VH-VL binders against Probable D-xylose utilization operon transcriptional repressor (gntR). Designs and how they scored, part 2

Target 1, 226 residues: Probable D-xylose utilization operon transcriptional repressor (gntR), of Paenarthrobacter nicotinovorans (Arthrobacter nicotinovorans) (q8gal4)
Amino acid sequence: MDATSKRLTRTTVASQVRDFIVMEIAQGRLPLGAPVREMEIAAQLGTSQTPVREAFRELAALGLLESRIHVGTRVRQLAEKDLVEAVPIRSALEGIAGRLAANNYHKHAEEVRGSFEAMKEVAEGGDRRVFAAASTTFHRSVVRAAENASLLRAWNALGIEVMTILAMASSDIPLDDAAESHRPIVDALEAGDPELAEHALTHHVAAYLPATAHSNGGVDAAVQAS

## First folded at step 4 (VH-VL; framework fv_tarlatamab_arm2)

Design g11 (from g01 with light chain D52Y)
Fold by ESMFold2-Fast, scan of step 4:
Structure g11 (fold): chain C 226 residues (1-226), chain A 122 residues (1-122), chain B 109 residues (1-109)
Amino acid sequence: as target 1 above (226 residues)
Amino acid sequence: EVQLVESGGGLVQPGGSLKLSCAASGFTFSGYAMNWVRQAPGKGLEWVARIRSKANSYATYYADSVKDRFTISRDDSKNTAYLQMNNLKTEDTAVYYCARNPYKYLSHFDYWGQGTLVTVSS
Amino acid sequence: QTVVTQEPSLTVSPGGTVTLTCGSSTGAVTEGYYPNWVQQKPGQAPRGLIGYTYNKHSGTPARFSGSLLGGKAALTLSGVQPEDEAEYYCLLYYGGAWVFGGGTKLTVL
């Protein structure tokens, strides 16, 4: 076996193809809305089309790629509609998580604080995909601190990491500012104040809404609009 | 070629002080968090101290076992990290390693120095 | 004080598969603890293997993989080679500070 084939044997080739495409999207080298072709990706990575096709199917299921009858497969464009629909749901779930987590914070303080500090560290490196993963890890740590398994399952089912990757790819916000914007959440949880924690999380998540939704009253208006 | 070279180890009496240096070369030192990790003879690794980059205000962190006795610092103009050790105890006897965290990833201790031996004995 | 626990020793046959685990006294280990794995051979400085649960250092052989298993971080070696005989340490992130496990001595026989 050659060196390239051997290097990919301990993870699926399809998994590595998926990670490559996600990174290309996150770094802007594969723009949102751009066409993506199995043969071109296979040639670029020195692999066959079979694992690339598997990766495409997985990414389509995750909502990162879409197939259009007239144009083939494209990187899904994050539309205003996607954020208007998803943000209110995320805000509601994370608001509930914040209320519950404030009561249990002493058991989870190390993980939550650690995830926050990790966001600041990866922001320094400028890698938007790594930052998206760190941000998702932080939000999941807060949801986990709620100690409600049903809430965690529902939150995981929303595809938060995919939404975060797409939002980061579409945003010009400096990563250090993005990381620091999470500090009020940590402060509210440390205060052990359920209402403050709910407010901090709902307010933070609402900031992900497009400008048009903000002009219509934020999350409440977005719920009515969707 | 990335290199981390520790120096300043030696024999010190209990209650004494010693300052270790970690000289870095082959990379942009100022963008990396730096760690000190120690290993007592025949024992496991123990994380001692960490200093972040300027972008994170040179934030410092310490293990409880060395808090208030050890001070980590850095001089980016000299590409060097330091560990000032005060009020040394016999249980501080160990090989002290310098290790970096890449500026992009919190969770890689990718390069380590060879270590410098500190012996605290009368 | 937080304690990170590893198996003290494990033995595996050449070509075999072995999984080392890393647990925390504070509860289940999740990706939020940023599990790291380092290898140390006798008389040598430690070497980074895996960070961020499963991200391999560029020099890490393909036979090493990281994961989360049953509330613990896990390091799996498949097709173990004689040169893999070493001490393996995990370390977990606690808000800027790192905590090492006690280490696992892997013997290849």
Scores: ipSAE 0.365, ipTM 0.681, lowest interface PAE 3.5, mean pLDDT 83

Design g13 (from g01 with light chain D52H)
Fold by ESMFold2-Fast, scan of step 4:
Structure g13 (fold): chain C 226 residues (1-226), chain A 122 residues (1-122), chain B 109 residues (1-109)
Amino acid sequence: as target 1 above (226 residues)
Amino acid sequence: EVQLVESGGGLVQPGGSLKLSCAASGFTFSGYAMNWVRQAPGKGLEWVARIRSKANSYATYYADSVKDRFTISRDDSKNTAYLQMNNLKTEDTAVYYCARNPYKYLSHFDYWGQGTLVTVSS
Amino acid sequence: QTVVTQEPSLTVSPGGTVTLTCGSSTGAVTEGYYPNWVQQKPGQAPRGLIGHTYNKHSGTPARFSGSLLGGKAALTLSGVQPEDEAEYYCLLYYGGAWVFGGGTKLTVL
């Protein structure tokens, strides 16, 4: 009993450390390729090394950190190539999510609508990184509405927030237009239309592909052209 | 320095009306959403109303407890937000705070005024 | 009527660790509800501590941290100081409305 309570508390601290590191990476304060030391993070957050070590393992499994024997831990050097590889997978997963979420929307409408409204409010502020976080929160709310734990785990494993930040940083699209481009997704879900929701999600996500991916063609380029 | 200064509070009888003002300075007022939050004596905080910027057509939102009785508005030329309170009830007695909602951090009520007391009684 | 629930009161010793939670009647609290934490000391206007789950206001001491725990938003204080004695409110975003919790009175003994 006491052991269970202590275990939950340690796991909670580890999740706080994980979220902190993800946000530091997302906001650019912890640069891609930068070294990350367990003892420094522990000191900064006022915690022991145990939950920090657990968070590092989780982030390494998610592909956000990498550890090498005798070299230590670093933020993985994510680049445009990672977007080209991840977007088709994300598109497929979110298409499935949209189809399932349309059937469950009544249980999740509040969170999904809330996340959409949040994107519109954040877009007005003009901060592309803050918008990327809000966009990621919206997409996660749709995946959560699918009520499929395996799908959510797979989606979380793609490092969506960091990928979205990279995409937004390299884009000239006005944020108000970016936010509004999500309205067809919300409309399809509210209509309870699984096919329309799948279509809206797959085409919306495919638009995150870098311009260079469209120049050579392929499944992703064909989906965009459709 | 960012400042929010509330005014217009006072004593009013049940069924009466009162208009609160929130004068803003030190930031680009027209780009931010503005909120009214109240606190009854000895009780917790309650969100009352929000008004968005011109870019969002001055969209307004209200707590169910005040809907159809209160109207939030703003005048960007005067850097001021308003709360028109009609059909006041004794349970509307509270300190009314003006709070800014910064879009760079949506979920952050970063700056609050000192509040203005509204007392509804005979 | 959506209800946001907090512990009414909690006590912690100086230097100790305490976690306050924030739950919703509509279901599990996720980052999609943009949990905020506000501190209010007696006779003073509220001040923002944490926005969007774990984003600290620039003036918030390092000992404060936000998270999600078991379907609730959480505010953790590690190495509590006497000056941390205050009322703590959470608030959640419902896409057009903000809803405050009832507040937690934190006593530091």
Scores: ipSAE 0.598, ipTM 0.790, lowest interface PAE 1.7, mean pLDDT 84

Design g14 (from g01 with light chain D52N)
Fold by ESMFold2-Fast, scan of step 4:
Structure g14 (fold): chain C 226 residues (1-226), chain A 122 residues (1-122), chain B 109 residues (1-109)
Amino acid sequence: as target 1 above (226 residues)
Amino acid sequence: EVQLVESGGGLVQPGGSLKLSCAASGFTFSGYAMNWVRQAPGKGLEWVARIRSKANSYATYYADSVKDRFTISRDDSKNTAYLQMNNLKTEDTAVYYCARNPYKYLSHFDYWGQGTLVTVSS
Amino acid sequence: QTVVTQEPSLTVSPGGTVTLTCGSSTGAVTEGYYPNWVQQKPGQAPRGLIGNTYNKHSGTPARFSGSLLGGKAALTLSGVQPEDEAEYYCLLYYGGAWVFGGGTKLTVL
């Protein structure tokens, strides 16, 4: 076996470990702020420590776990401040993505439309965690349709999937309504109007701000000024 | 235990019609999208049709090769999906499988039936 | 119609590692295409292995894994067993429609 093959195998196992931890957190079985130990997870899942350590590093980079020298790893406390800071950045990035994606939509229509339809299918089942993953996949498909690698890297660096999973798990919005709220985005992209698409994405994402932020007007003003 | 059982296959003449049934048990049928997939003798798998749940207005999708000739439907009260095949052609000869898509795994094709053979020949 | 491409055949020794790939004529395969992998042994009905890129069906052996590699979906088998000799199909999601690859015949020698 060559080194490349072994590396890919370890990465895939790490992805399974990551998914397990994310699910435990989303379901509340691994509480926010709780300690997480590499050896315990490895023993629980019947795997070696290496892929677990890789999964921990990935989850720390995504902002779900926090690691400290000699203190160990804990599930990060998702603070309201994190959402207040991240949502305006996400809104700006996805607004840019929508504008660019409108011009490239014919190359990406199948992926974007497919992701939208997947959200509707998942909504029927009522699993908020699974819906959050489908919603994140949809938004990433729009960012990918912008055909701007730097934009996609910046968007991925925000840890949108993890934050969306946690927010959706604690939300009471009806999933059918959540899915349908994305239809104006698809419609704008199909219209091929960059300004309409930017507006649709910016308005949609701004709605993810916590009620206490009172920032919706500021986000709208920034988009219009831009 | 999840079970999908196909029936209704057989020998038909070109231009004829046939209706396949897929009886489901062991899960909440109404919450799943259902698919028909076929496999011609010695050939690969080909997706044929999909029907969504009631929450999605029983939306239907078809492969271009069967569009306007085949109709997928379902009866949630009987836990059964159907494939009405009209104007059959020799190239429709295949084993027809029923397969479900669980919403939990984002359209994973997890369980399949054993298949029913449809032969279109003169 | 969109074409989904797989290696027609691959050979691997028992205990070895092999990776099957799944590409699309429309461009790079991403998780947005919800790649699925299905196994079919001679004379048997197909069975699901992997959904949504890397999510294993509950009955799928630990030696199977899904991923994305170089703009393609990938299915990797590590520590291959003789019973893994089978046809493997990928399928991708295109706005409500599913498109199967041509299948890869895996021979375990």
Scores: ipSAE 0.513, ipTM 0.751, lowest interface PAE 2.4, mean pLDDT 83

Design g15 (from g01 with light chain Y54W)
Fold by ESMFold2-Fast, scan of step 4:
Structure g15 (fold): chain C 226 residues (1-226), chain A 122 residues (1-122), chain B 109 residues (1-109)
Amino acid sequence: as target 1 above (226 residues)
Amino acid sequence: EVQLVESGGGLVQPGGSLKLSCAASGFTFSGYAMNWVRQAPGKGLEWVARIRSKANSYATYYADSVKDRFTISRDDSKNTAYLQMNNLKTEDTAVYYCARNPYKYLSHFDYWGQGTLVTVSS
Amino acid sequence: QTVVTQEPSLTVSPGGTVTLTCGSSTGAVTEGYYPNWVQQKPGQAPRGLIGDTWNKHSGTPARFSGSLLGGKAALTLSGVQPEDEAEYYCLLYYGGAWVFGGGTKLTVL
């Protein structure tokens, strides 16, 4: 086994570690805010610490874990103040994504429509956490359709999965209505209208702001700043 | 326990028709999408048809190879899914499996029946 | 039209690690295609192993895991057992319809 073969093997193991942690979080077995230790995960999965560290780094970039010097690594926990700060940024990024994605939607139509249909099916099951995951997958598919790697990296850094889980858990919105609220986004992308797609996404994401802290002027200012 | 039991397979001549049944037990059938998947002798698995639940208006989907010849349906009062196969071809010879998708965790083909053999031969 | 591609065959030694991949002719496979993995042993009905990329079916042994690798869905077996010798199929979701891969025959020495 040469160095290249060893590196590829380690990368594959890191992906398995990442999948394991994501599943534990999604299923609630690893709660929001819970500590996560490299040595414990490595022991549990029968692997070395190196691929676990690589997985932790990837999950931190996706906003699912956070590491602080002297504090250690934890499953990211978001508070209302984090939503007030992050939603305008997310709105701006997804607005840009919609504008770009409308121009090349044909290349990505299968994934975007598929993710939209998946939200509708999952909504029928009534599990808000499972719906949060499906919704996050849909939004990521739109950002991916923008074909802008920098935009996708920036969007992934916002911790969208955790934000969506928190928002869905704290909301009384019927899941059928939540799923259907995404239809204007799909319609705008299918029409190939960049301005309409930008508007549909910025308006949709802005609705995630907590009512007590909401300001249309502030949201619009953040979106217009791009 | 969750069970899916296929029936209705047999020998039929080209151009003939056959109706398969998939009897479900051990779960709330009406809340699940149901699939038919086939496997020709010595070949791989091929997805054939899917029917969603009442909440999705019993929407149906078909593989191009069977479109306009096969019809998937369901009777929630009998916990049974059906596959009506018309204008059968020798290429339709296969073991036909019934499989479910749970809406709570979309995309799981978690439970399968044992299959029923359909032979289309002259 | 859409073709889902798997390695036709792979060989692994008992106790070894092997990764099977699942690609799409339409582009990179992401979690948006909800990759599934099923196992079929000769003369038996298929059994579900993994759904939604990495979500294990109850009863799936701990040595099986799902992931995304290099624009493909992946199924990894670590510490392979002789009874793992089987055909493995992936399938991808296309907005209501499903498409199976051609299957991978896994030989254990």
Scores: ipSAE 0.341, ipTM 0.697, lowest interface PAE 3.6, mean pLDDT 84

Design g16 (from g01 with light chain N55Y)
Fold by ESMFold2-Fast, scan of step 4:
Structure g16 (fold): chain C 226 residues (1-226), chain A 122 residues (1-122), chain B 109 residues (1-109)
Amino acid sequence: as target 1 above (226 residues)
Amino acid sequence: EVQLVESGGGLVQPGGSLKLSCAASGFTFSGYAMNWVRQAPGKGLEWVARIRSKANSYATYYADSVKDRFTISRDDSKNTAYLQMNNLKTEDTAVYYCARNPYKYLSHFDYWGQGTLVTVSS
Amino acid sequence: QTVVTQEPSLTVSPGGTVTLTCGSSTGAVTEGYYPNWVQQKPGQAPRGLIGDTYYKHSGTPARFSGSLLGGKAALTLSGVQPEDEAEYYCLLYYGGAWVFGGGTKLTVL
């Protein structure tokens, strides 16, 4: 199965194009609702249009891009309802990731610690979008440490980068506090405690639920996320 | 408008000490992490030391090759970063560059100084 | 002791496309290592080209692009110009510290 999992998670030029577009959206250089053109992306990345077309199809299947008659391809608009629905799923997936990552942490400590330190550094810059990107990079490093290819694919499919930006935009938490809120995750992983790591991640991610979820019958969604 | 100017290089004997300065202008110095990077004659670039801003408690980091011999520091009132080099060895001979990292965009070595030559020889 | 590996030398024709790579001894290079690319021409100070994997500094020509490729950071030049002949270095972030690759000498013939 390991050989099959590795084959399924092989990086291709199309996967690199997909990751680039997702990061452009996350960084705000490709705004929600903006048109996206194959030829422009191909030119920017120095590749042919074939892997770009494949990346566009993948992103459309993930709900990040959409193609319509007379509109062409554009970045999909995400509603707050999408965050309320995705956060419980993300919480469950990252809880599993934390449990698995705690057992593998010594192999991934450098990346996880590095991405945590990066969050602390960018927090001082005061740019919530840049911080959201650094936070997403940290969470992905933990999911990667789980060494479970299916889990990483499922997590990548949630459009976490864009959702993290929207969650941060709806929050007024100071960025230094936001960065420090991740310390219990790092501490649990350093301790090699799978139960504590699962709890730290599920609790942390559940906090990303918008405040409106509690105001408009979101208590059930919050309980499910927890 | 952004400028970094290194100074303090020169000839020094093995076992000696030297203090380099990096004078910054054209930007808010206190908001940037500062790096020292060196390049031995005919060799590649080697990262030496880094100091973060006051908001990060002036945290310092060093390459293993210089740990315990070099000390990076800064004086935000003078817009200057320093590298104190002790117990210098012949392998420390290099051009020493100063480079900044903006906190808004972590991991951007966007501006570099022109370098100052340190020669460790008898 | 972390080692960052680059191709020692590469050759490309004017107008051609070339990709330089940057690997780490500690495992696959991801966006979590915040790959940077720096250009140095003979007798000159280094110049920043790309940070945070894909981000171009304001003075970086459009023909340069960054990416992640096969577990390594990559720098691609499309439509190479003679003035692009230089040494190219990558840097990876390790929790406050940085590590340079050995550099790639790009020859434009």
Scores: ipSAE 0.592, ipTM 0.813, lowest interface PAE 1.9, mean pLDDT 84

Design g17 (from g01 with light chain N55E)
Fold by ESMFold2-Fast, scan of step 4:
Structure g17 (fold): chain C 226 residues (1-226), chain A 122 residues (1-122), chain B 109 residues (1-109)
Amino acid sequence: as target 1 above (226 residues)
Amino acid sequence: EVQLVESGGGLVQPGGSLKLSCAASGFTFSGYAMNWVRQAPGKGLEWVARIRSKANSYATYYADSVKDRFTISRDDSKNTAYLQMNNLKTEDTAVYYCARNPYKYLSHFDYWGQGTLVTVSS
Amino acid sequence: QTVVTQEPSLTVSPGGTVTLTCGSSTGAVTEGYYPNWVQQKPGQAPRGLIGDTYEKHSGTPARFSGSLLGGKAALTLSGVQPEDEAEYYCLLYYGGAWVFGGGTKLTVL
């Protein structure tokens, strides 16, 4: 994979810039909606504008930054509408994943349990970006355990990692509590109970809905924009 | 800047005990999980034990080959990790390395010590 | 009883490209195993190269990259230098415990 290796080498500085911006967003140091300037980031990291511009394009493609004519580049704002639309879809897909994964858990137990333990370890460190990545890895391990390629492709298409990073940037939940909230999922999968696993995943993901949606009598009420 | 220095290795008879130390400097020791990794002469690396930071309640983990014989511990006030080795076997002969693992960056074995040789022989 | 498998030896010419792989007896290696890569040059202590699949340690040369390839973790060296001749080890995370691969001896000639 000579071409792949050359691309990774070429983008090394841009990848460092990308990770820096992601971390700043996740930790709240770059607020949602805040403008980001190519020259300011370049100066802060002691690099030229070229890798910063490349990183900005990559982050815009991932939906973490947005660029508009005459407005410039800004940190994307995760609107309530985005969560109201995405969370029910994610809940449905992960519920199906949980049901299927319970039947296959013995083949995937080490990965699922390992990624859960990783979430607990990084939560203790307090780094929200690292936690967002670990949380995404855990959820993907459950979807992968479903052994359904179409489901994994659909789940990957939702941009879960981007949404998780933006949600962590907007949240003040203690990371230990966030990590521990995943334990019922692991317990259900270890029990090999498809119905319990589906319920654990749908309930867990539904908790990501804004409080306004919950107070209006659930997902259906939220979608109606009361 | 970051430095890990192992000590306490030496010659010991089968069934004997030995305590290794890993002195850390140049970083905030308390924020890192610490590992012991060994390498038998002419062989590959083998992970032996890990101790998490205080934030993770000093949780410990062991390779099956050393479980119930080795105890990993740490003293954050002295920036030092330890490996207490009991009931030593000839198969435990190896260079023992100390390696750090950031709990905030879980999977990175970024810095290692120079190693200390443990020889279990009569 | 988990076994992590690497190629025992590989040879590459200076300036060439080589990819080392890391497989698990339990199934496909994914990012959920947090693959790490460690380099050990003859007569020296090991040093970290890559963590969490593709995350470089700050001292790792640009020519090294990590990835996932065909159900295995991969370490690719592009534009290999003579000083890259070394043993390369992968290690995988199993929920608190780590398991090393057997190592790959990379010969540069």
Scores: ipSAE 0.483, ipTM 0.770, lowest interface PAE 2.7, mean pLDDT 85

Design g18 (from g01 with light chain Y93W)
Fold by ESMFold2-Fast, scan of step 4:
Structure g18 (fold): chain C 226 residues (1-226), chain A 122 residues (1-122), chain B 109 residues (1-109)
Amino acid sequence: as target 1 above (226 residues)
Amino acid sequence: EVQLVESGGGLVQPGGSLKLSCAASGFTFSGYAMNWVRQAPGKGLEWVARIRSKANSYATYYADSVKDRFTISRDDSKNTAYLQMNNLKTEDTAVYYCARNPYKYLSHFDYWGQGTLVTVSS
Amino acid sequence: QTVVTQEPSLTVSPGGTVTLTCGSSTGAVTEGYYPNWVQQKPGQAPRGLIGDTYNKHSGTPARFSGSLLGGKAALTLSGVQPEDEAEYYCLLWYGGAWVFGGGTKLTVL
């Protein structure tokens, strides 16, 4: 069991490193475009380079960090263009997830309902980053309820948590309102209505488009989503 | 420092009633959900009841084993949570702990009281 | 009734590594169950260790870590100390209700 324990410990340390970096970015202590050095993070957290490198690779895959040969690793300068591109894809994936999840909801109701209630609870604390994490957990629970591993992998590849954290940090939307906006999704899933669930997810996610994209008509897929 | 102090425990006959109190200090009580958790002698922990804040309409939740017999409440002006226990059974014999969980960190049962013993015996 | 399952007992040598697991009768444990870990030493009140899968409470020693493993929540202790001998409980979130596992008695020999 020694090998299993070592694997689990390494994964957990890498996750802690990931969470630390995400928190630093969300709180503005690590600005967009700022350089991030493995050695500094390792020293600061009292760990070796291996879990830090793993965390850096994960964050790069999620689009939060960018690494170029000879330039090093830095916090990606996320532009409005990135949200305009990602939101229509997320909307399509979550619409599919909602349709499939409605048929499987009875098997996943506790997780979905639980994560929705968690968003309501966390909203009261007023911490936008913590809320973003809870919101991401809720959306992932719906995608997981679709029981389609390929869909979950594709959804995870979009870096939803990072984008949500940054959007919440940049927004003045009341968290109670943000949490409550998810209720139509839960209602559709509990009703076991695939078409209603697809519509609820697609419409909800489309609302994440930046205001300027909405005002100017944005991307066709997002504009057509309703 | 954060402190939770339970009181109101004692010996009661089956069918009797007791009201437990949990006095909180050292933090903004109104920002925390409050829980009652019990532990029968030599047994594991069992979650009993939870009460949310005013912003969540003081919503209450109960374990099936105590539903309709126990009532959780709170008085934010006194920084105190309560557990009214009615129709007590011998299986309710336990040390009763209060524990907080912050709304910011839903799953943090970070601080617990020392517990108060409730003995239900004929 | 939903059942949360833990190993009843585990033994580890001082300085060793041990992993405790927490499973749900309703299916795989995910971050949506907000796994929490609590430590209780004989004659003492419980103490919170880890919340929301891997978030350490203030004062939790660095040797403790939380994670998800094989559809279960996991608590790993690396470099175990004699004072870590205790009962360890997990709790899972079910939309307002918390459900405790049966506890794992960790013996340090």
Scores: ipSAE 0.452, ipTM 0.747, lowest interface PAE 3.0, mean pLDDT 84

